# VHH binders against a7h7h6: the designs that were tried, part 1

Scores and structures below are computed, not measured.

Target 1, 199 residues: a7h7h6
Amino acid sequence: MPSPAPSGLAPGFLVAAPALGDPNFAGSLVLMAEHHGEGALGFVVNRPGPVTVAEVLASVDEDLRRAAEANGRAGAPVLVGGPVQPERLWILFRPGGIGADAEGAVPVGNGLSLGGSRELLEALVRAPRGDPFLLLLGYAGWAPMQVEREVAAGAWVPLELEGSDLVFDVPLEQRWETAVRRLGLEPGGFLVGGGGASA
Positions, changes and structure headers below are counted from each chain's first letter, unless a header gives other numbers; antibody chains aren't numbered by Kabat.
F, E and O are the ipSAE of ESMFold2-Fast, ESMFold2 and OpenDDE, as the mean of both directions, binder to target and target to binder. V2 is 0.75 times the mean of E and O plus 0.25 times the DockQ between their complexes.
Where letters were taken out, [cut] stands.

## First folded at step 8 (VHH)

Design r01
Fold by ESMFold2, look of step 9:
Structure r01 (fold): chain B 199 residues (1-199), chain A 123 residues (1-123)
Amino acid sequence: as target 1 above (199 residues)
Amino acid sequence: EVQLVESGGGLVQPGGSLRLSCAASGFTFSSYYMAWYRQAPGKGRELVAGINSGGSTSYADSVKGRFTISRDNAKNTLYLQMNSLRPEDTAVYYCAVRWTIEVGSETYTLDVWGQGTLVTVSS
């Protein structure tokens, strides 16, 4: 896989500032997967969609749904990853038994990988002590220099990717707040002008 | 969070009329095929009526000429006008949106359902 152009935002998170009014991104936490001279690509990781993992799997193969139920992974929502290609399923996972370069998967960083194939989905669901994974529909894209301008304008606050717990362990409704605290800010303080960002 | 909330069900005499509403949120309502399904006691769910993003409609033969599906994209609301009701129309009526999901090169569909609203047609 070719080396990407230098970037400051991928791998990493973007934390939506309170003033960000775009309904696709208000209150969002975005995992940045790519950032290079041609633009950027990321996934909203805190916005649940209308369907569950079980419902997607049943449409693909009922045996996959049953495997996910046996592993306690059937009831999680599929996330809305962003407004681009909202029908396209992405799989975000932390491979323990599947290498970061698994067929059709792209490393994100810190052991996280993205893929989209049925074969990958089946492998993750059937693993006895399976690697954690999330399903997402769609993604967020930025044109060249767009995300840099949005950060400079204060729409996003970058957060380093130090681990995968924000996307696998922290409940969806707490992810934005947890990210704000990791920036050294209180969520209420993010809106109050005592020394941090304000809305 | 995507929600479909049905309302307007109730008890109606044969030959009567009833209008169901479905308030939709959490997705771009105007872009999707919407439908009404129903499930009578002891029966499976069946499609009653559908409406695409352009406003074209389709109906089950059993309700054609009596029921009218419509949508108000500005209010994110789906409607079912039910006229000339019969006892066999007794069912829980569900609002649904149809999703297409691409996994690799393969395409799948599934429906997302509301909670349902009970319509009882009885003397």
Scores: ipSAE 0.486, ipTM 0.778, lowest interface PAE 1.1, mean pLDDT 85
Fold by OpenDDE, look of step 8:
Structure r01 (fold): chain B 199 residues (1-199), chain A 123 residues (1-123)
Amino acid sequence: as target 1 above (199 residues)
Amino acid sequence: EVQLVESGGGLVQPGGSLRLSCAASGFTFSSYYMAWYRQAPGKGRELVAGINSGGSTSYADSVKGRFTISRDNAKNTLYLQMNSLRPEDTAVYYCAVRWTIEVGSETYTLDVWGQGTLVTVSS
């Protein structure tokens, strides 16, 4: 049985329950980056968008596209991070050669940092060690107490953020199912209600 | 994967009409700016007409009053109605979808293109 929903959901994951009716979030795994009295901010980390890293980088600087190609990152999809500000590029990365707070980046927690500057983008793309990163367009936002209500209603199941493996080491199409299994639930279908979840 | 497939091109006499279609898939069609471009022999690719998600249209001066861009969001299809065609309209016509990308304080655009359809205006 999954643990009760914590009061602080960030940093952490939200796993979309099958009953979640919002098409923007159906089957989604959301990384929660911020959660406080004014609301919450998160990123869907398992939904591929229609454009590739190469295409986005080419629009910024052709040299960055070439660098990404040389590093084998050009073909990766840019993810749809959420419905809010879908034009805004976000960069989720695992600090290494690039520091957790480098170039305006902010630590999310548990080996994840978040940024959005061109400088950060260039640094990550050109990094010799190839620090892993995801490009996302848009984010998910919740009004005050909204995400808590949705969790209470069984729309989301919180999952503790223990590391960045779900984001960087699990294939995109397997991230949700992997998260569900980590909750001790079955991907084929589960119900959440009454403060618990059942398969 | 984004796919844009143009159709409707062909040979037409001056003063004639053609209607081009672009079948779109792989993205939320209704949410994005769509456009027609053309490339004449020996010339660069140029914008012909654009239509945003709200339905607002824009045209190159050379085609104003003759061409009409429209979209059917239910069919995920972009159209270009071309009337009063001229020899100088001869070109490969391309359908495109545009993404706007904000990186920090800067804004960038990228276009994804179809394969194109040839329009030849000749007597």
Scores: ipSAE 0.677, ipTM 0.877, lowest interface PAE 0.5, mean pLDDT 92

## First folded at step 10 (VHH)

Design t05
Fold by OpenDDE, look of step 10:
Structure t05 (fold): chain B 199 residues (1-199), chain A 123 residues (1-123)
Amino acid sequence: as target 1 above (199 residues)
Amino acid sequence: EVQLVESGGGLVQPGGSLRLSCAASGFTFSSYYMAWYRQAPGKGRELVAGINSGGSTSYADSVKGRFTISRDNAKNTLYLQMNSLRPEDTAVYYCATIWKIEVGSETYTLQKWGQGTLVTVSS
């Protein structure tokens, strides 16, 4: 039986199926931030980029780099969020000391907020609590009905966003496999088709 | 990890030519601005030539008409053809990535560097 047409993918995750051949998304875990009639917007949250948080912060303000170093966050990689606007910095963070809508940020859901302002960056980097955040360059975009077609084709498996643990608490290299297991599937290989996914 | 490995440096007489190569890895080479820098003894590092992802090039005034920067995206390799070399071209030449980062309405840049290759122009 064909699976019902996917809807309401945001907020949520998309787990790349092994059959997904796009190099930009192979083995990726995507956080879906927006999904509506105009298309979809998401972020790959498990692909390290070639630069560190320290390097990006240093390019913005050396004081921010120093602050991040003091907080033990300077060595983290900046992630490749997707192929669209690869120069644009995005900030995913778990609200705490910094509010969910602080400095122009928008809540994604379930303990995640998204922003991109320098003010937000500074606030997060300088936050006394050291609230967790990810820096990402670029995002993933889908045209209207594109992501639904790709899901229907078995390229992606939707995963409910139950919390921000996959983004902040699971090691980067384990996020995809962890997501796959949460789907009840085997990371070593699974197929998606015919209305379902099988290991 | 980003790696930039320069090669092709050496000793050459004035008026001679050299071709430098930079093998790049660890990033999507074709998507980024690449550049050659040089640092002469006792001087600061200076931009020699740059090439963007689209192939548009720029040069320092001191090397215009003599040096040519190019890239082979299939080989992830940056080149610098140096003709009509002068003693003042003597320097360690560095390959670099130049990455643009947009934060809000502002743009910033960061760079990754190779280890450099020595070019000596002497009679």
Scores: ipSAE 0.679, ipTM 0.879, lowest interface PAE 0.5, mean pLDDT 92
Fold by ESMFold2, look of step 11:
Structure t05 (fold): chain B 199 residues (1-199), chain A 123 residues (1-123)
Amino acid sequence: as target 1 above (199 residues)
Amino acid sequence: EVQLVESGGGLVQPGGSLRLSCAASGFTFSSYYMAWYRQAPGKGRELVAGINSGGSTSYADSVKGRFTISRDNAKNTLYLQMNSLRPEDTAVYYCATIWKIEVGSETYTLQKWGQGTLVTVSS
């Protein structure tokens, strides 16, 4: 059996190795929010779903959709955060004006906070100088020791959470590749297995 | 960009058959409930058939036994096989994907629609 992964994968990212074939996680970048003795919890941050932020907001309250459009925050897709509770909306944001723990939100680390309430959603959308946020449906969960074994087996490569730019500034389709480069790897070599004289 | 593109509509005689296709792109098709709706002239849209991610199906009473919904998750394609067509099946048929969204303690329903494909059943 491969060595167990280091503890303390949250906060941080997991970068899916190319051979990871699970349809829920192939090609994914996962933000790890919790990692403890009962398991781990994270969110895929690079997989768009079929609905936009504007469409979710309109279903909640049309005035919220209008506010988000006025602030330029309505056009992004809602992300597929993972296969667990795929109807459950989560809000990942970089707090400034509303505070990291507002409306039951919890800090994740390095300028990221996580929440799920309607009150938080309204506060973010209506803030005069809007804090950046993204919406996700569902999450990824790992049983005790499961993520450690998957890392030790090479299915995931941990990446430190150095800031929040991977989730707010880097385009979705570039997030996985950017994460690979931050690990000091070339995506071409990572994709082809990197043996011998290959690129 | 999320797209649902229907094809396979046309003119057919009563008793005939058509197969509709819906090509889906821009999202993880295999994870979502898919459905066909139709809208006859002067009527509202009505559900025809639905299929969940696991392949379980449901049908409007008016089409049971005549229509079959199916999906191919490898091709991101939804199908509707329509047999024994009747003039009352004349409508624009729409491909749709449907979600429930939970925000805190509240639940909402969202839908995304294709542009539709016309089916005309007439002599």
Scores: ipSAE 0.500, ipTM 0.783, lowest interface PAE 1.1, mean pLDDT 85

## First folded at step 11 (VHH)

Design u04
Fold by OpenDDE, look of step 11:
Structure u04 (fold): chain B 199 residues (1-199), chain A 123 residues (1-123)
Amino acid sequence: as target 1 above (199 residues)
Amino acid sequence: EVQLVESGGGLVQPGGSLRLSCAASGFTFSSYYMAWYRQAPGKGRELVAGINSGGSTSYADSVKGRFTISRDNAKNTLYLQMNSLRPEDTAVYYCATIWKLEVGSETYTLQKWGQGTLVTVSS
């Protein structure tokens, strides 16, 4: 059984338990980017949004859309990162040709970096090697001690961030199940904690 | 997937009325700005009417007092009531949703469009 309310959830994953009833987070895998006394910040990394990378890029710069098309990235969905500021674009990427702190990006941990600048977007889209990246709209936020309470209540199961494979190498629709299995649990249904919680 | 499906177009005589509908799906309809555009033969696409999430409306000068845009959030449907139609209103009418996109400190707009419905005003 996962230990109730661990501290230091970032960097790491939160795996939504089946009992999590919040439509924004049901069946979600959340990458925790920040966790401290003032709250927590994370990104749902397995929920496709209603727009494609191409559509978002086209709205920014048609040349970027063309570049993404040339690289075979144009058809990928932009993910819904969370309910907070759903209009704001975030970029998760695996550093390679582009450094972990390039263009204002910040390292999340274990081969993941986070950014949001147009410069970073351009650099990643135009990168020769095709460094993997995800585009996300919005983020998930927790008030102080909220995520701890939700974990203690069994709404979330923490999963260690051992690498970025869950984000970039596992198909979108398999990410949650894969995470559940890594916890030693069955995707068909598991119960943790004693209560229901909404994130 | 975002879908916008227009209906209600057709042939109408000058002075007549039509009501267009746009069925929306694949996004939170109630949260977004919606609009009607039209494109007449040989002309560019132009904004006809818009309605924000709060219900505030705007109209092109050419349709003010004749057209009314409205929305039913419970039905995820956008409407355009067109009265006192004129031959110059002949066009393909498009339903659109407009989304705000923020990238860093910059703001952009993303639009999704329906397939359009033809309105022909002719005697």
Scores: ipSAE 0.654, ipTM 0.885, lowest interface PAE 0.4, mean pLDDT 92
Fold by ESMFold2, look of step 12:
Structure u04 (fold): chain B 199 residues (1-199), chain A 123 residues (1-123)
Amino acid sequence: as target 1 above (199 residues)
Amino acid sequence: EVQLVESGGGLVQPGGSLRLSCAASGFTFSSYYMAWYRQAPGKGRELVAGINSGGSTSYADSVKGRFTISRDNAKNTLYLQMNSLRPEDTAVYYCATIWKLEVGSETYTLQKWGQGTLVTVSS
């Protein structure tokens, strides 16, 4: 039986197998931002948390909340990106008017960029073009070789990042199911007899 | 959606007792700091008591020894036992969850509030 392939899960998605029961990750779709010899880093992109975008903006600067409401930008939920550093805000966006490498941002791949600075947050909220963004709190981290072992054990099914539509265009509650179907699988098929991806 | 719903307020004589409850839903209750605040007429909200996810408690000096905060994580419920009530305890009492927000190198706070329950201490 073959050894797990080295590095290559980022950029990409991990789709939680139906039997994955960890409360932090059950039913999750994870965007993988980094995968290297020291581990991996990703964000759950389908789990709304206990705060709203409006509340985050009001905590930072009430004028930002007002600008976002005036532009229709305050209605997005803040997501639970993962259990690590749950107080840390991350900003995932689809660049257009704001460049992919704008201050405090790093391209993730195929129409996604990631940042965390106040300056980036202000720029996105006030941008005339209204580039889409998500706010996330916390992230998922994997130790060296951990994510490779979890994939090999069938806890996750990798899905290629072929665009940003799963993150920005598919509704939160449909993202996991949509990802499963793009793999050629059925949600019920994942429930039959195992914790891993079935053929 | 996050909901915090207070109950147990009312009119009570000086020296009496009340137990406030806060039913929480829409988030993982056991993971968060919870607190009771109060707002007397014409005053700002002030912290009364807090309890961390690990069960460590804190109290305002004015209520130490008289009030007890507790939580039941299995029932997603926060409590405030108020004994030896005084007229100055008259206020609307609010259940809150409070946590830190980090944006870049800056730190802020986020708070979620219930609607409040009125406690009136008078004879």
Scores: ipSAE 0.530, ipTM 0.799, lowest interface PAE 1.0, mean pLDDT 86

## First folded at step 12 (VHH)

Design w03
Fold by ESMFold2, look of step 14:
Structure w03 (fold): chain B 199 residues (1-199), chain A 123 residues (1-123)
Amino acid sequence: as target 1 above (199 residues)
Amino acid sequence: EVQLVESGGGLVQPGGSLRLSCAASGFKFSSYYMAWYRQAPGKGRELVAGINSGGSTSYADSVKGRFTISRDNAKNTLYLQMNSLRPEDTAVYYCATIWKLEVGSETYTLQKWGQGTLVTVSS
């Protein structure tokens, strides 16, 4: 008889319950990239940070900033992905061309890929009809069994990753409430215990 | 939005004192390196003093012993106390923050600047 396949919360979303009070995660929608016996890793996808895409690109290479402006890609916010390693840039993208085979890019699932190299950044920015992408700084981490306990306590509500539209097509400020409605709930109406992810 | 707003500049006689302030908003001030730069007429910007998140300070040789940089993390404010001012200190003074950015294996800096405050030292 077949052994049950390992299962987990990645790929998928965690939707912060309204009562979750941790300032790192209150009101957040988290994309889960890894979940295994040693813990979990995810990215907040609805929290804009103090750094702009144009500023990141200018710090890397002024010509890259100019290319992004020419392709209409400089206006997007850089997101706060989580409290861990807040200086570390991550690139979340929907591959469909130039970025699909960039070195170090890893599929998350359901049309999402994750990377962090300068090569990937340049490829996405310079593509005339390139893949949609988001820039994030930092990530969220959970110790072994921590995320499972927090879900069981009602701090997070899991939402299946049915595609990438919630990350790329839904406006940033609407993502949490859209996720809540996809769970069959009304925003602001449900209460759960406190707690959240830690570094 | 990150904002750095300098104040406290003005006209002062040689030997006088002046205290500059920089109000910071839009980021976690206590976590970042802060600095004062200045730009004299016809010259480039130069670093005057810096202070890291732990409170350790550094100074340009030209101001050492006369200027003191400090920070108040509770008020999100950076200061520059300038004593024994000289005509050569005449410049626009800028508040700045410098952040680390890692892309792949490469390290870069992100810099944010204020609009500056004019200090004029003249008889």
Scores: ipSAE 0.565, ipTM 0.795, lowest interface PAE 1.0, mean pLDDT 86
Fold by ESMFold2, look of step 12:
Structure w03 (fold): chain B 199 residues (1-199), chain A 123 residues (1-123)
Amino acid sequence: as target 1 above (199 residues)
Amino acid sequence: EVQLVESGGGLVQPGGSLRLSCAASGFKFSSYYMAWYRQAPGKGRELVAGINSGGSTSYADSVKGRFTISRDNAKNTLYLQMNSLRPEDTAVYYCATIWKLEVGSETYTLQKWGQGTLVTVSS
């Protein structure tokens, strides 16, 4: 039975191969939000940045920071989503009590949604259920054909988005390693591309 | 974690000089605007001098010509050379960085501060 034709990389993950040396992406796990003929867009989901959720919220509204503290969600780091527009806040969330129709929010797939509005941020912080969310600054972009060439060259290994657990349930420090193991690889012996085992 | 650690404060006579240092860590120092602020006893915090990532400087009118801000990106260190000090310069001096934050259509600032170093100008 023949393999299905390749499809787009979004939604999905890219797992950085050990040989990837770009400081923005070494050791990264990237959630792919868009992939089409004009390029691709994604977010690094395992790189903590220099600020906390509390610091971002205090800049927006001190009452919002206090609400996040009351819900135990003020101390988490804000992630570095990528090098493009590093001042721009993005919100990844798993809606349980917040509809996917929040202003500026779009579904990514498999229980993940992406947004960036103040209204969404406030709704998630104040929500009684404590639905999980992740704050990121900046994003990663690829020019036409760029991500395809990087995958073909073995810089990235695609991993299907089967659920949102890598984004919300796996600790940041273990996300890359967990993704590698889900590909059937060991982190120390990570194979790039389609290579084979040898004696 | 972002850290800004000031040093070089102390007691000095009017007309004297001091050089303040701020050791920065936990962020890419060379990419960010840096500033010195001061807070006199019983007063609010005020901007003294700023320097952008390209090295362009600005000064409060009260210190222009007497104070010089500079940065050493290789050492991740911000400096303030203070000459011709006056009793009115007595304050706690703070190293700061101020970053732009965009949320939806709105722009905010995100500020990080050091603990401060005391400068006392008195005879």
Scores: ipSAE 0.573, ipTM 0.799, lowest interface PAE 0.9, mean pLDDT 86
Fold by ESMFold2, fold request of step 18:
Structure w03 (fold): chain B 199 residues (1-199), chain A 123 residues (1-123)
Amino acid sequence: as target 1 above (199 residues)
Amino acid sequence: EVQLVESGGGLVQPGGSLRLSCAASGFKFSSYYMAWYRQAPGKGRELVAGINSGGSTSYADSVKGRFTISRDNAKNTLYLQMNSLRPEDTAVYYCATIWKLEVGSETYTLQKWGQGTLVTVSS
């Protein structure tokens, strides 16, 4: 039986390099939740979709929508987490205690947890002080060895997960650029393919 | 922001024709189910016709053979060709997109609606 490929990309981020032309991932920042011998799973965390939190909640239960509006939590966009199962809702949250032990919720690492149940959604929406949360539709998946090959080919640059601020605190439109700068790069350096002698 | 803007409504005589258009923006139009609904005075909204992303169509029994739904993905536009119009077709016609939503083990729908265009069929 073959041993699993070396891994270490989860938890962590993948920062899309400028040469990545796939429209599902161009300009994306991906949070990696799983990476093992059978593949990898992650979520694009900087691509707003056409759906709001209020609209998701209204479809589930109008009382939830009203509760979220009363707590100021309804206006955010739901993100496009990736092309796989685009109808599937995922919940990424920073637990403050509530929701941390919800059935089916798992820690990702460094103050991030992932879930998908209606019960978790209700608990986060109704929480008086509110764990921060983000709703996503769909995910990104990689076959065995696929993400490793894409990193080796320069399609992605790994970035360590040092905390949850890129997911919850940095505005969506700034997340990719902020991640590039945390790698010690300029966004222009990703966007210029030229080289030359340095002196 | 998702926007659906209907046009092409108006007054027409029985037996006449109209073509409705719905200009869509703010989402990847080609990937989603689109539909026309209508609401007659004093009635609820009812499905008229639908078309999925692959181009397969469905129709309410009351309009089969008279109405044709189509889409132009290059123009992000949904159409309803209405022929052999009857007074019972008088309604506000709405463009809609309907998406599946899965939360845990449960399935819901997400719906986006236009503002509607009035069709009046009268002598």
Scores: ipSAE 0.549, ipTM 0.795, lowest interface PAE 1.1, mean pLDDT 86
Fold by ESMFold2, fold request of step 18:
Structure w03 (fold): chain B 199 residues (1-199), chain A 123 residues (1-123)
Amino acid sequence: as target 1 above (199 residues)
Amino acid sequence: EVQLVESGGGLVQPGGSLRLSCAASGFKFSSYYMAWYRQAPGKGRELVAGINSGGSTSYADSVKGRFTISRDNAKNTLYLQMNSLRPEDTAVYYCATIWKLEVGSETYTLQKWGQGTLVTVSS
């Protein structure tokens, strides 16, 4: 009989197991946005990068930087979303206002939406009661069947997407361990192969 | 936090040599284009030399044959060897990196600068 393959990893999270030694993904929590026969696409949501929101906005339009500062949203780091196209900006946001209907924005699931346009960025930054958002540079990509093999090998443990709090409300440094606890595991006892080797 | 810290500036006689260093931290140095710029008193900032991640170099015409840019990726350090110095080389020298930023279909740049090191060429 055929080997079982995981299905439906998007929307959802992948929690890096301790055995995952790739420097791009060690200790990471990945939000999975797409998973289909041609591969998968996701974003690391707990890795701060060397660039701030203020610096991105100043490069785009100094008036956007000023608007973000006025609303107290300019000081956050831009996240390293993954190693692919590290120059490419992505916007992850919790819709409930003006960003929900932006052209090119797509729902990810359970209170999360994804976009990348300048128009979306401007709308979120300028909104007086704007939705929370994160900026990310780059993304993670998997070839056909690659993510399935990595899960089967115990490199990742899937976690269901239950709301958006891991992305917006849990502090960056606590996201991985919070995700491990939601899997019913102890972060201090989470070992190579012990938490997901037989996924 | 990205930091670029220049050192090696000072007073040098015409015809002399200096080696500038730039210690880089807070990013993957080996992956990015690095450059030296300079700003003479009362002048704008000008590109002196650049080196990409693959080691290919470029130079302003005014310094070709006299200056050599290099990088040591193991030490996260950028260098500028300056030979046959002349009074017109007097300037504050800046270490820089310039990164591409794509937002939708539009392209922008992110620029990171050091604080500079003063080179004075005089008798």
Scores: ipSAE 0.560, ipTM 0.798, lowest interface PAE 1.0, mean pLDDT 86
Fold by OpenDDE, fold request of step 18:
Structure w03 (fold): chain B 199 residues (1-199), chain A 123 residues (1-123)
Amino acid sequence: as target 1 above (199 residues)
Amino acid sequence: EVQLVESGGGLVQPGGSLRLSCAASGFKFSSYYMAWYRQAPGKGRELVAGINSGGSTSYADSVKGRFTISRDNAKNTLYLQMNSLRPEDTAVYYCATIWKLEVGSETYTLQKWGQGTLVTVSS
């Protein structure tokens, strides 16, 4: 479980530049959860995976699948969070009825929390208020100073995390473009420089 | 989206042979465990054969020595060579991909299925 460490990049977003050549991150919006001297940890928050929330929940507990179906959450895609440990489930959620640190979760900042426990999953799925959450498989990782080099090379453009709206309130297909516009840039003409990102 | 499309089923005489194919798409085929299942009329779905990403295979006792599971990663295709077919092999055969899922300290399996292909063994 990542521990958020305030830095220039985390908590925050990385917006993939068009010149980013890594297919794992092309057109990606990455939520940076951790950034420190030992490296960085983030999650791609705009890439739908090939499985649904229902399918993941069914594999864990059929009752959870039924609960998600009842509250209209079953059909949402599970996101591909990154190339590292693609089998591991992560949970991003907006605290409300469920607390920011509930069931081992850690606050990322500005209305976002991150967890991965079954208990958290159950709590969120069964929550009466229907607090928004995303399921992700895998994460993105950077070695020490790697993400800084990639940013310097123009592969990523940092974007401040002002709220959880980009994660929960903007459609998946529009999250990157919305982020680009928030940078004051145009998606069609967005060019910073060359470079690549790896996890 | 994960897609698994079976083909090759049909009617065959006892002692005959069939080769089933499963065309996979929507995921990194070479990285995952693949399997064939079958469901006979009035019976539950059962594992027939499995093959991991490394090429190691396993078989149900009922088909061991007669069936061979294989994969072509370049073609994203799973195969089931069925020899010496018997009437009791009559079933809908399903291709499946099996994914490991880790939630906290617990591990689960997620399965995706094809639509199935009917194999009928009859004289």
Scores: ipSAE 0.708, ipTM 0.890, lowest interface PAE 0.4, mean pLDDT 92

